# Miniprotein binders against q56419: the designs that were tried, part 27

Target 1, 326 residues: q56419
Amino acid sequence: MEGRTLEEVQEEVFKRHGVLVPKKELEDLAKALEEAGLLLTEKVEARLKEEEEKLKRERPMRLAGLSYPEGEREARAFLEAFRASYPGEGEEARVLLMPHLEPSRVPEVYGAALAALEKTPPPERIYLVGVAHRPLKEKAAALPVPFQTPFGPALPDLPALQALDALLPFELFNTPLAFREEHSLELPLFFLKGRFPEARVLPLLVARRSPELGEALKVVLRDFPGLLVLAVDLSHVGPRFGDTPLTRTLAEEARRRDLGFLERLAEGEPEAALAFLGANPTRIDGVEVVASLLPLLRERKGKVLAHRLDLEAPTLSAVGAGTLVL

## First folded at step 16 (miniprotein)

Design wd1
Fold by OpenDDE base, fold request of step 18:
Structure wd1 (fold): chain B 326 residues (1-326), chain A 120 residues (1-120)
Amino acid sequence: as target 1 above (326 residues)
Amino acid sequence: SAEELAKKLEELLKKIEELLRKIIELAEKGKFEEAIRRVDKFIDLLEELIDKLKELVKNPLTKLLAEMIEELAKAILELVFEVKDLLKQGRTEDAIEMIEEILKAIKLILEMVKKIAELA
């Protein structure tokens, strides 16, 4: 109970039940638990501080050897295999929407992204906009450091990042620890760096819709042209996300929402895409990213290249993934 | 009964201890992927422990003691995320050091669970 000491509670138990709780032994144990908790917290804080200091210099890989190969040769073979998983041809992208889901779950969707990148002239820079799965201090953030990949570091475009920061009403360079394990940047960046080794990157995260971000980026893109990449997943349904186990009805609804969202984006109607989702009951991951980038998505027509709703059998849950070119 | 539930919690804590030792062993062998999977399993078991511990609460004293365990368990969970991150980086020694501290904390939880059972 809020504010009661062990002593007060022991006295109450004695008064109510006539049981003398061995006071000293219990107090010593309680103190030991408290001290242990403090020690563990101090260790966490020390680790977070160490990692924050590292993130001032670079963003190391976290998913190398897990989601993709660490070695460059193996990583190139990985890219080729993923490209091979999509039998179609791509289109030139000015805007690419691609997943950030575990690549092995949706290989053909990543393959479609690679197909689009094959038809895209090498950009000077890539605006990579991911989803913040951890809280940010602001609506959006950037990390202006090299991101490690098997193909070497993806170098930041500092001039373009600074230009973007200057146009935002908030500090863009916030919450560096949110980037530490953020797979919504790391996984897409693997494919992007593999295809465009010389492109600089603007690694951006969106936690909440920021119309200011889209307006600022629209200005920055005039002086600093590049490829815009939305690294977003689609529907998240099933027990992991608070639903019942995946049913045919739930899967059909997820697919309907995913495709309806992507199709409206492909028609150059991002506001209609957002309106179509309403309260977003299937939890499309990319909603806040799209809502932030409306000025860049308006009137851009394109094509949906791939879509998949992938079942995670152990949890009877599913995640939607798609590739869209604009 | 409270005694039966306490025994189940003790068994769960023993499984958690064994799992932590297995994570150390796997990390020492450079089997980081397997170690990370075991860390995820550890998280699941610890969450299960916290949920079951709530069932042992019968009086204000046991409630207070359960709350203390829950606070320590939260700290363990935070540190376990750091362990997982270290394993992803191949930082075996640092990961093992943290797991050893978690093992000490789990032993304290076990002792406290026994006390809660005596007082329930």
Scores: ipSAE 0.685, ipTM 0.908, lowest interface PAE 0.6, mean pLDDT 92
Fold by ESMFold2, fold request of step 18:
Structure wd1 (fold): chain B 326 residues (1-326), chain A 120 residues (1-120)
Amino acid sequence: as target 1 above (326 residues)
Amino acid sequence: SAEELAKKLEELLKKIEELLRKIIELAEKGKFEEAIRRVDKFIDLLEELIDKLKELVKNPLTKLLAEMIEELAKAILELVFEVKDLLKQGRTEDAIEMIEEILKAIKLILEMVKKIAELA
């Protein structure tokens, strides 16, 4: 069908079925549909250009009132409730792995992250590395602008971001629109900014494995020390993700993959953690982040503080989330 | 049957038109949260339309026409996201302008659905 004109298709239908179609009327309507589509696309493109220009100045809250409270007082109470969801004690983190899944789905996993932050000296800056859910022009990207939160703006660490950009074989500031809706930064940032209000942020996204990013970050972290945060989710299983119906066996495999991955990271063996996943049959989110950051994860030992495989009963699907300190 | 499916699609498109006009009314009243919830319902209905269009395909002509509708519907979905964003910002006039263009596109889709049904 692809590549054939309307006239060619009409002729085939007439030959096969003998259907009489008013050719001009149909052609006029088809043209009107095409013109309408072009107009709507132009309006989308104009909006995207407008939003891209705004993103060069700041990144506004997109999930306030949906995933977390908009008001500062309510937001502080929200943090306390999440901390209370994890009754344990944390450990100091030099590297923190935490989720970006909707917070209400995995409250104790976010609570464990807060517990770790309680034991962590306030950093000068946070390297927040999320997962790009929209295409990037390069393997990784950053957005060097304030990110708004209920606790005030999370200010970018411009000197560290510029140093990182200078070390990469591609422009780091390459896809502002990818940040517009990126919850893998916004959701963890809410918790991080709430606990470390003075810390500056390097908001980073990874789309594809970039060994160059890890090597560059290793250098930048020496000159610009800070907390490294991997904002990643774990297994994604079930019909929403292309599997057959969720079974006990699939859920058990997802938990095994999640925990095996985290435990190998906790042993300072990130290559072994990736090898353990093989073809990644349970679709652990963020494998590209870990694969990019190998130089920062090697030989760094730590502890898994929390894990949950959260069931979506209506879709018979599940998503895993965990908290790891290194 | 093909006739029953076409009537169902026409009813769906009429519901979509009514919903879009309701969104305009809510936006004009400053009820942006209610307007946004109705945009989410519109998205569900439009996705239902796209899914059911595949059932109208009988031959290469109806397949081509259904694909043209699907492409326009996808463009509408992209624009409706911007409508939601404008409503969140309280930019009523801008949101309504875009909804009016979506309404024009929905009317064209309705006309094409009727033509596809006549080819059945």
Scores: ipSAE 0.695, ipTM 0.913, lowest interface PAE 0.7, mean pLDDT 90

## First folded at step 17 (miniprotein)

Design c_1
Fold by OpenDDE base, fold request of step 18:
Structure c_1 (fold): chain B 326 residues (1-326), chain A 104 residues (1-104)
Amino acid sequence: as target 1 above (326 residues)
Amino acid sequence: SMEEKIRELAEKLAKLAQELSELAGDGSDPEEIEKKLEEFIRVFLELYELDREKDNPEADYWLQMTIELVWEFLDAFREGNVEDAIELLMYIAEAAERLAEALD
């Protein structure tokens, strides 16, 4: 690889993946970095430090006004519109698997989740398990602070979080900065808080499978009953994720894996669901979450309410999303 | 081996990401930043081009994380979110380092 020009590498990547990073974008980036000037790194470090200190008190909204409305009235109308996008009826959930993808991409999938929540009695607490899209120091983490929403703050269940921490072989309260931008919690929480305004929340992130987490949660759930929510997406295929551009064959394979995964979960066979994926060639997002929560998913039968493979046209990539009730 | 190539590229990517994050703050010569950015993208594209062997789940995880973070970095930059882009470089450095460690 020594001696290849950027252009040669770009050409090869384009041939294989259909992706080209334009030189102009690099020039614009360099210029923007230049214009940001001498204090940018110091500014970023100072910002991160400040944000970390703020995260000791609360997690602010990051996607308000972008992914969902900031105002409560508008947010309620948003919920109603998403619910309307799913024509079916939901079922009572003890466990809810729902997406964390940009809501506008898969409205009916979120609508299905809302339909399930309509049939679910208000829980005392919600175990919200998302996917870490930032590095964690441990296999899993929690942030024991209020999460801001248009419907008011989602308050943490500190007793249940403490009980969970006490049962884990690692410090649960790690990597607070990973929660700052984590949409896998923020987006689902919008819908959950809107439906269950009085429920406390345990915001959890999973980076890598932790059998200890599932066993600990099983014990905690006995003393602290609540709704378990898996906020996970499904297949990630195309150039954005390291594949060639989406083809009919690739899309069919993604759908097959998504549905096969969800159906096996619906049958109460989470180990079979994981085994079905094998090496997970279509990169189902929720695999580490499911692998961590096996004790909670075993023998629980349910129903797949919705599924969509959504195309991101600018990158010729697609993400699978589903709603499953157990 | 393919694993060794990935490891070397990951180490190089981590270093470049860290250097870029530092250079962006030091008021370095735009030409130097551009050169480092070009090198960063080149190394990333080389890493991106490699066929992924899925025999090491830990390495696969960090490789995927690295790729996704680089895309987010590019998106942030295109959107003019330079501060976010620098933050993402720090995460890329960490993810790429973890990838290299997973292949050691």
Scores: ipSAE 0.652, ipTM 0.864, lowest interface PAE 1.0, mean pLDDT 89
Fold by ESMFold2, fold request of step 18:
Structure c_1 (fold): chain B 326 residues (1-326), chain A 104 residues (1-104)
Amino acid sequence: as target 1 above (326 residues)
Amino acid sequence: SMEEKIRELAEKLAKLAQELSELAGDGSDPEEIEKKLEEFIRVFLELYELDREKDNPEADYWLQMTIELVWEFLDAFREGNVEDAIELLMYIAEAAERLAEALD
């Protein structure tokens, strides 16, 4: 397909979206790739193989010292500070929707999740469902190993994970590398493990909607009761995500779509929540997870505890986060 | 049609991402690498500018992942992590291929 030259397309993209890939950066990148030479691809492949083997035994902390403290004592103080950022009371959750956005950006939203957990009896296990940020081989995946946290390892619920795998028409455990850097599990897990240190975990990722996953989880939850956590973010708007620079109008639209989505989920109407979004013009992150888990969300009423649409000033973009109990 | 444009751009982006990862590994001429990188970015920006596919959730999923991965690829380079950049090219190639397949 012939099209515009690089210069022509960059001019139009800059005019419309305010983003640019300077020619000097491309020159520097090309030089760096050339200088890395024959060994770079082999080195990357070897590194990936080594990381994959490690992930078959455990999943180490990747964000300690960056998003949360590495030491247990400091981590407990951090947890309490986040709870204090939400001055309200929570409600018991049988299903919890919470964000995976950087915690310092939305402290009261994580605080609301902690408030809900205070009202929630300690579960035997937690079904933690995040969003894959790397390609999965299948529509969903799990990693049946301990996830390290400052509060000790979060142990996998192997019987429940094996039961889930047995019910699915695809292999659940075949993408370990997708978990290596997956913050949508690690960040919520910090808060969940801090509050429920004895709970086992089913660490799950959804890539694309899978009705089979939802039906299988409904069966597994019957025999292995626990807390279901949807670790999802909401609207993604601005140039990083394919939009024009953030405006007040775009931000207000994103907020209305976030809240409308959450409110319909709170009424036990997940199909209506998805229909409300239509083509999902503000790119609510949780759509594929909700679409997968419909059987677990229907007729389950609850409450929205918190919401924030948070600005990413350097990218003129914003991401929404919310806390919902069902 | 819009679907045909997205599919063709996605196929080309996947091929270019694959070739860029291979060129880094085969000792290619710096000018050839730069030329392919410029075409990779040109094709990405053409794709980035197009409207989202409204009637195909699977295609929309892969399109959004492709966009995110390309920005992460550029970020990895700015942070001096060329090995991560090569890894990201592999993910971009897969996501773009899946996008093209979703539009067949």
Scores: ipSAE 0.778, ipTM 0.893, lowest interface PAE 1.0, mean pLDDT 90
Fold by OpenDDE base, fold request of step 18:
Structure c_1 (fold): chain B 326 residues (1-326), chain A 104 residues (1-104)
Amino acid sequence: as target 1 above (326 residues)
Amino acid sequence: SMEEKIRELAEKLAKLAQELSELAGDGSDPEEIEKKLEEFIRVFLELYELDREKDNPEADYWLQMTIELVWEFLDAFREGNVEDAIELLMYIAEAAERLAEALD
């Protein structure tokens, strides 16, 4: 390292990215770590072991009372309000692409998803494919346990999950702790369970593209038909993701890439959608999911129902969200 | 090379994240924790400021995950969720190690 001081690096980062990590926050962090004392690591390790054991039985709600209401009555009112935020009508979905961003940031996009679900016959099962925001041991994973929701537990489809595992060249049931905090499953599941309370669920996470996953799912879907849901966000731009603060130019580019990606998917050309992104300079979140599910997306025509690029003001960053029906 | 610099910073970041997670458990001197934390943030910022060459998709994936996890770590800390912050350090260590491995 070129011997730069923390302050010098902070100043440079601030100049380039418009974000400063205050020294006081570091001091407060150090103090908090100190105050947590000798047992913190042991406590955390013990907690993780306990949580891993619990995850053998169920996945508890993490975001209840934060991102959505914990109570069923309030949760139903929440769904209705989100549906009301989208003024349009939906279409029947065989494949639904929807966001997993904090719902309050993109209410009309979730509203569009709900509109599509209104036109969709109740599925026997939902293949819910999210994005891993934690390291996975394999390219993809599943958690074969009930997921808690305000509407009751979302029960796993064990036969379909087992059939999928049998067709994959890796162990599907890996990295259970990655599911504990994974909002890419929890948030969309709230809406899905609220609309389809009797549907079984296959909660899947994708870290890296797995063509084998798409081929396996195509086979499994023949014997175990259901709704395929891609719970993915779109562009991630700004300092939180390694860019300069959001500008009009950066926002326009993010929107262009988001819409160009979704439009090509709507035309049934997922390979063209991926090719359009190239090196994915605006960091579309769902790229690895789409790349894994190509066999299921090919030649399916659909419609883009909603799109939003939402600003996170504290970090001058933005995240794209969209709803697509196929 | 830029790749070598990223690799070195990733290795250092991984080590520091691991050490911080351990120090919080061993009743270490607050001054030592503070020093390690400052070094961790410095290394992260040095990594963060680098021009990203997108010629290695695997490295790009782990770099992005590392950056996002560090932001989550900072958020957890600001919210007073110290246990979550320590857990995130463990994930940062893993992601940074995987980044370094992708550049070997």
Scores: ipSAE 0.647, ipTM 0.862, lowest interface PAE 1.0, mean pLDDT 89
Fold by ESMFold2, fold request of step 18:
Structure c_1 (fold): chain B 326 residues (1-326), chain A 104 residues (1-104)
Amino acid sequence: as target 1 above (326 residues)
Amino acid sequence: SMEEKIRELAEKLAKLAQELSELAGDGSDPEEIEKKLEEFIRVFLELYELDREKDNPEADYWLQMTIELVWEFLDAFREGNVEDAIELLMYIAEAAERLAEALD
């Protein structure tokens, strides 16, 4: 096919977005791929098959020592430090929206979540709904195995998970590998398990909006009551996400979209929250989760406890995070 | 149309990602691998610079995932994680294929 050369496209992309993929880097990558050859591809395929089989039995920690401490004593001190980052008091949550962004980037937002958990009676189970960062075979997925944490394993609520699976028009247990590195479950789970060490967990991922998931969860929650957690981030703006470099105007728009979205959710109007975003120009990643869970969010009023748009100067990009109790 | 252009680029990107993951396993010469990688990046950059799809949440979801996966692929190589890069090519191929299907 005839068209723009790599050099021509790269020049325009650099001019418009400030992003460069150097040709030397591509040469090095090509050589590394060639030198890896048959051994590397076969090793990768074998490793993935082995990891998939392991994930059918348990999900180990992947971020211990990177995002949070591995040892239980250090992990409890870590929780205390994060709680101290938010000086206010929380409110009881039946639904909690909290981030999954790297905790050190938004400490007071996680602290607000901890404050809400302090006011929340220990639930029998936690419905933890994250965002898939790898392709799922279906619109949503679960992994019915223990998730390891510094506070011990978070045990799955198998009866509730099976009830949910039975109500869906697709197999719920469909993509084990998507859970292998999924921080949208692991990071919030650290905080949730630290506060509620006896609660069982339903670890759920949403890829694409599924109204069927929300309807099924409404039924399951009636018979298996618990805490619903939406583990989502808000705006994603800047070149990492396909934008031009972050400007003050773009950052202000991202904050406006984040807060308007959260405030409409707090009014019990999730459809209005989605409508407020329109085409979602600042890429709030929580939209697919909210769109899936409408029946659980309607008419449920609450309060926004915290929000932060965290700027990352090296990438000229930013990510928003918030804490909402309903 | 913009939708047709995005669909065609996504189909091409998916094919190139798949071929790159398989070329690492079949002993192709380095010059062939480099050429396909350059075309993969060229196609990605064309896709990356296009405006996001409006009024199609399915396509928007897959486009955003494709963009983020390609950056993660490049990061993996920059860090020397060639095995991770191969795995990421497999995810890119799937995400780009889903993007193309959403615009079919």
Scores: ipSAE 0.791, ipTM 0.901, lowest interface PAE 0.9, mean pLDDT 90

Design c_1
Fold by OpenDDE base, look of step 17:
Structure c_1 (fold): chain B 326 residues (1-326), chain A 104 residues (1-104)
Amino acid sequence: as target 1 above (326 residues)
Amino acid sequence: SMEEKIRELAEKLAKLAQELSELAGDGSDPEEIEKKLEEFIRVFLELYELDREKDNPEADYWLQMTIELVWEFLDAFREGNVEDAIELLMYIAEAAERLAEALD
């Protein structure tokens, strides 16, 4: 591909993936980069440093006014509307698997999660385990600060976080910047905080499977009982993720894998769920989380409450989302 | 081997991402930035199109991370968010480096 023009690259991408890389946008960016000049990299570095210092105190909302309302009254109405989108009743959850996808894409799946939370006694603390969409220094990380929500700050359970850190072979409190924009925590937390305003939270991110994390959490949960929430999406298929545009065959395969994964988890067989995925060709998002939490998922029977494969039309890609109670 | 090719592309991608992040800060010639950006996209597409042998879970993880970050970078471009785009280049560089390391 040496010597191809941007236009040729665009044509190639379009031909192969049905997606156009906007030339004008690249030109506009190049121009913007030029106009920003030397000050931009220094500015970005300074910003990152400042943001890292702020994250020592609190994690501000990043998606308020975008993915969910910033105001508390509007946020409550938002929760009610999402709950209404799921016509079923929930089940009591000891473990909740729920999505972290943009809520507007899969409202009934979040509605199912809310239905489950309605049947769940208020926990003292919530272990919220998300997926790292930024590089972590370690296999997993935590941010031991308040997370801002429209319902007030979600306060960390520092004693439980410290107990967890003490049992891990690596420093748990690493890579604070990875939490700054991590939607896998922020989006689920909106719903969780709205339902359980008094619960403390352990915001955890998993990058790579850590059996040590699951074993450590199993010990910590004895002394610090709480609700375990796996904030994970399912299949990621289409051009955005390395495939051809979504076809009926690809969608059927994604659904098959999603449901097969969730059903095996519902049967209390997380190892079987992982084995069923094999090389994970449809890129189920939550595999590293599930692999890390095996000790907590074994022998727990539950129910799949909702599933959706949602099409992102602009990219001809799709993401699977599900709600599972254990 | 396919693994060696992925490694080489990952190294190139990492280098280009780093260079782009630096050029954005050095008041470089727009033509040079555009040229590097084109090269970056070409290397990415070449990497993106490779059939992944899924026998190295660590490499697979970093490859997926790299791809996702590049798409986010492109989205930031579309939105005209230059600061976010530069930040994403830094993450792409890191992810691509770690991909290359996973294949050593």
Scores: ipSAE 0.577, ipTM 0.843, lowest interface PAE 1.1, mean pLDDT 88
Fold by ESMFold2, look of step 17:
Structure c_1 (fold): chain B 326 residues (1-326), chain A 104 residues (1-104)
Amino acid sequence: as target 1 above (326 residues)
Amino acid sequence: SMEEKIRELAEKLAKLAQELSELAGDGSDPEEIEKKLEEFIRVFLELYELDREKDNPEADYWLQMTIELVWEFLDAFREGNVEDAIELLMYIAEAAERLAEALD
């Protein structure tokens, strides 16, 4: 592989994976970068500094008008439409696993989450645990500020967040910029805030598995009871993720892995769920969250309410989403 | 070993991502920038096609993030978002460096 030209590597990648980065695109990008020059880089750095300061006080909506409506009335109608897309009844959740994939791609999976929330007593607070899509300075992070929603601000539970921070071997409030665009918190929060408008929130991100986080949360939940939400997606397959173009065989493997993972979680066996995935060949992104939260998942039995492997034609890829109550 | 190859590619990718952010900001001519981009994509594609059946969850996490960030970088440009593309180079450099460290 060493010593191959770009053209040689790209030819091999195209044959196996069906992806190509045309030379014309590289020429256009090089020209755009040259024309932008030093002033654009300075502009980017200044804007990041500005956004970081803002995130120390509040986290604004980024996806209003794109993934969900900005207006409160329209947002309520949106929630009801999503609930209607799942014809079943929910069950009470102490722990809820739900997706963070674009809602319009998996409406019945979010609908199942809403059905579970209907059966769940209003919590005083919600531990919302998402997946970091930008680098964190530590294995996990939180942002102790209001998150804006069409239903009003989701207020942070500062005492619970401070208790959690005190129990960890690292500073919990460590990477504000990572929350700037983090849809794994914003998308589930829209649904949670809509159904529990008075609940405070602990907005948490996991990057890499942290046993310390799970042990600390077990202690904090004892003194600050609430709903634990794992806002995670399942399999990621196809060229966007390093695979061949999606085939029926790959899709069935991804579906089998998703369901086997969820079923073992539903039996209260999170270690078995992780072992079932082995090297995680379909890249279930919930694995780092589950591995962090083992003490909170052990021996909690429940039920899988919904699952969908959503196919994305433009990228010949797929992402799995599910709803699990424990 | 496969892990050693991944580590070396990740180190190279991180360096190239950093250089691209500096090269764009230092007034380099288009030919030099294009050469760096070609090298960056070549290294990325070599990393992208490697087998990921290693039993190292931390490395797998950073590898997955690196792959997705590079695609996001290309998407940002295709949508005309050059500012976002420059920002993403900074995240790619960090993720690839962390991948290399996880394999040390």
Scores: ipSAE 0.791, ipTM 0.897, lowest interface PAE 0.9, mean pLDDT 90

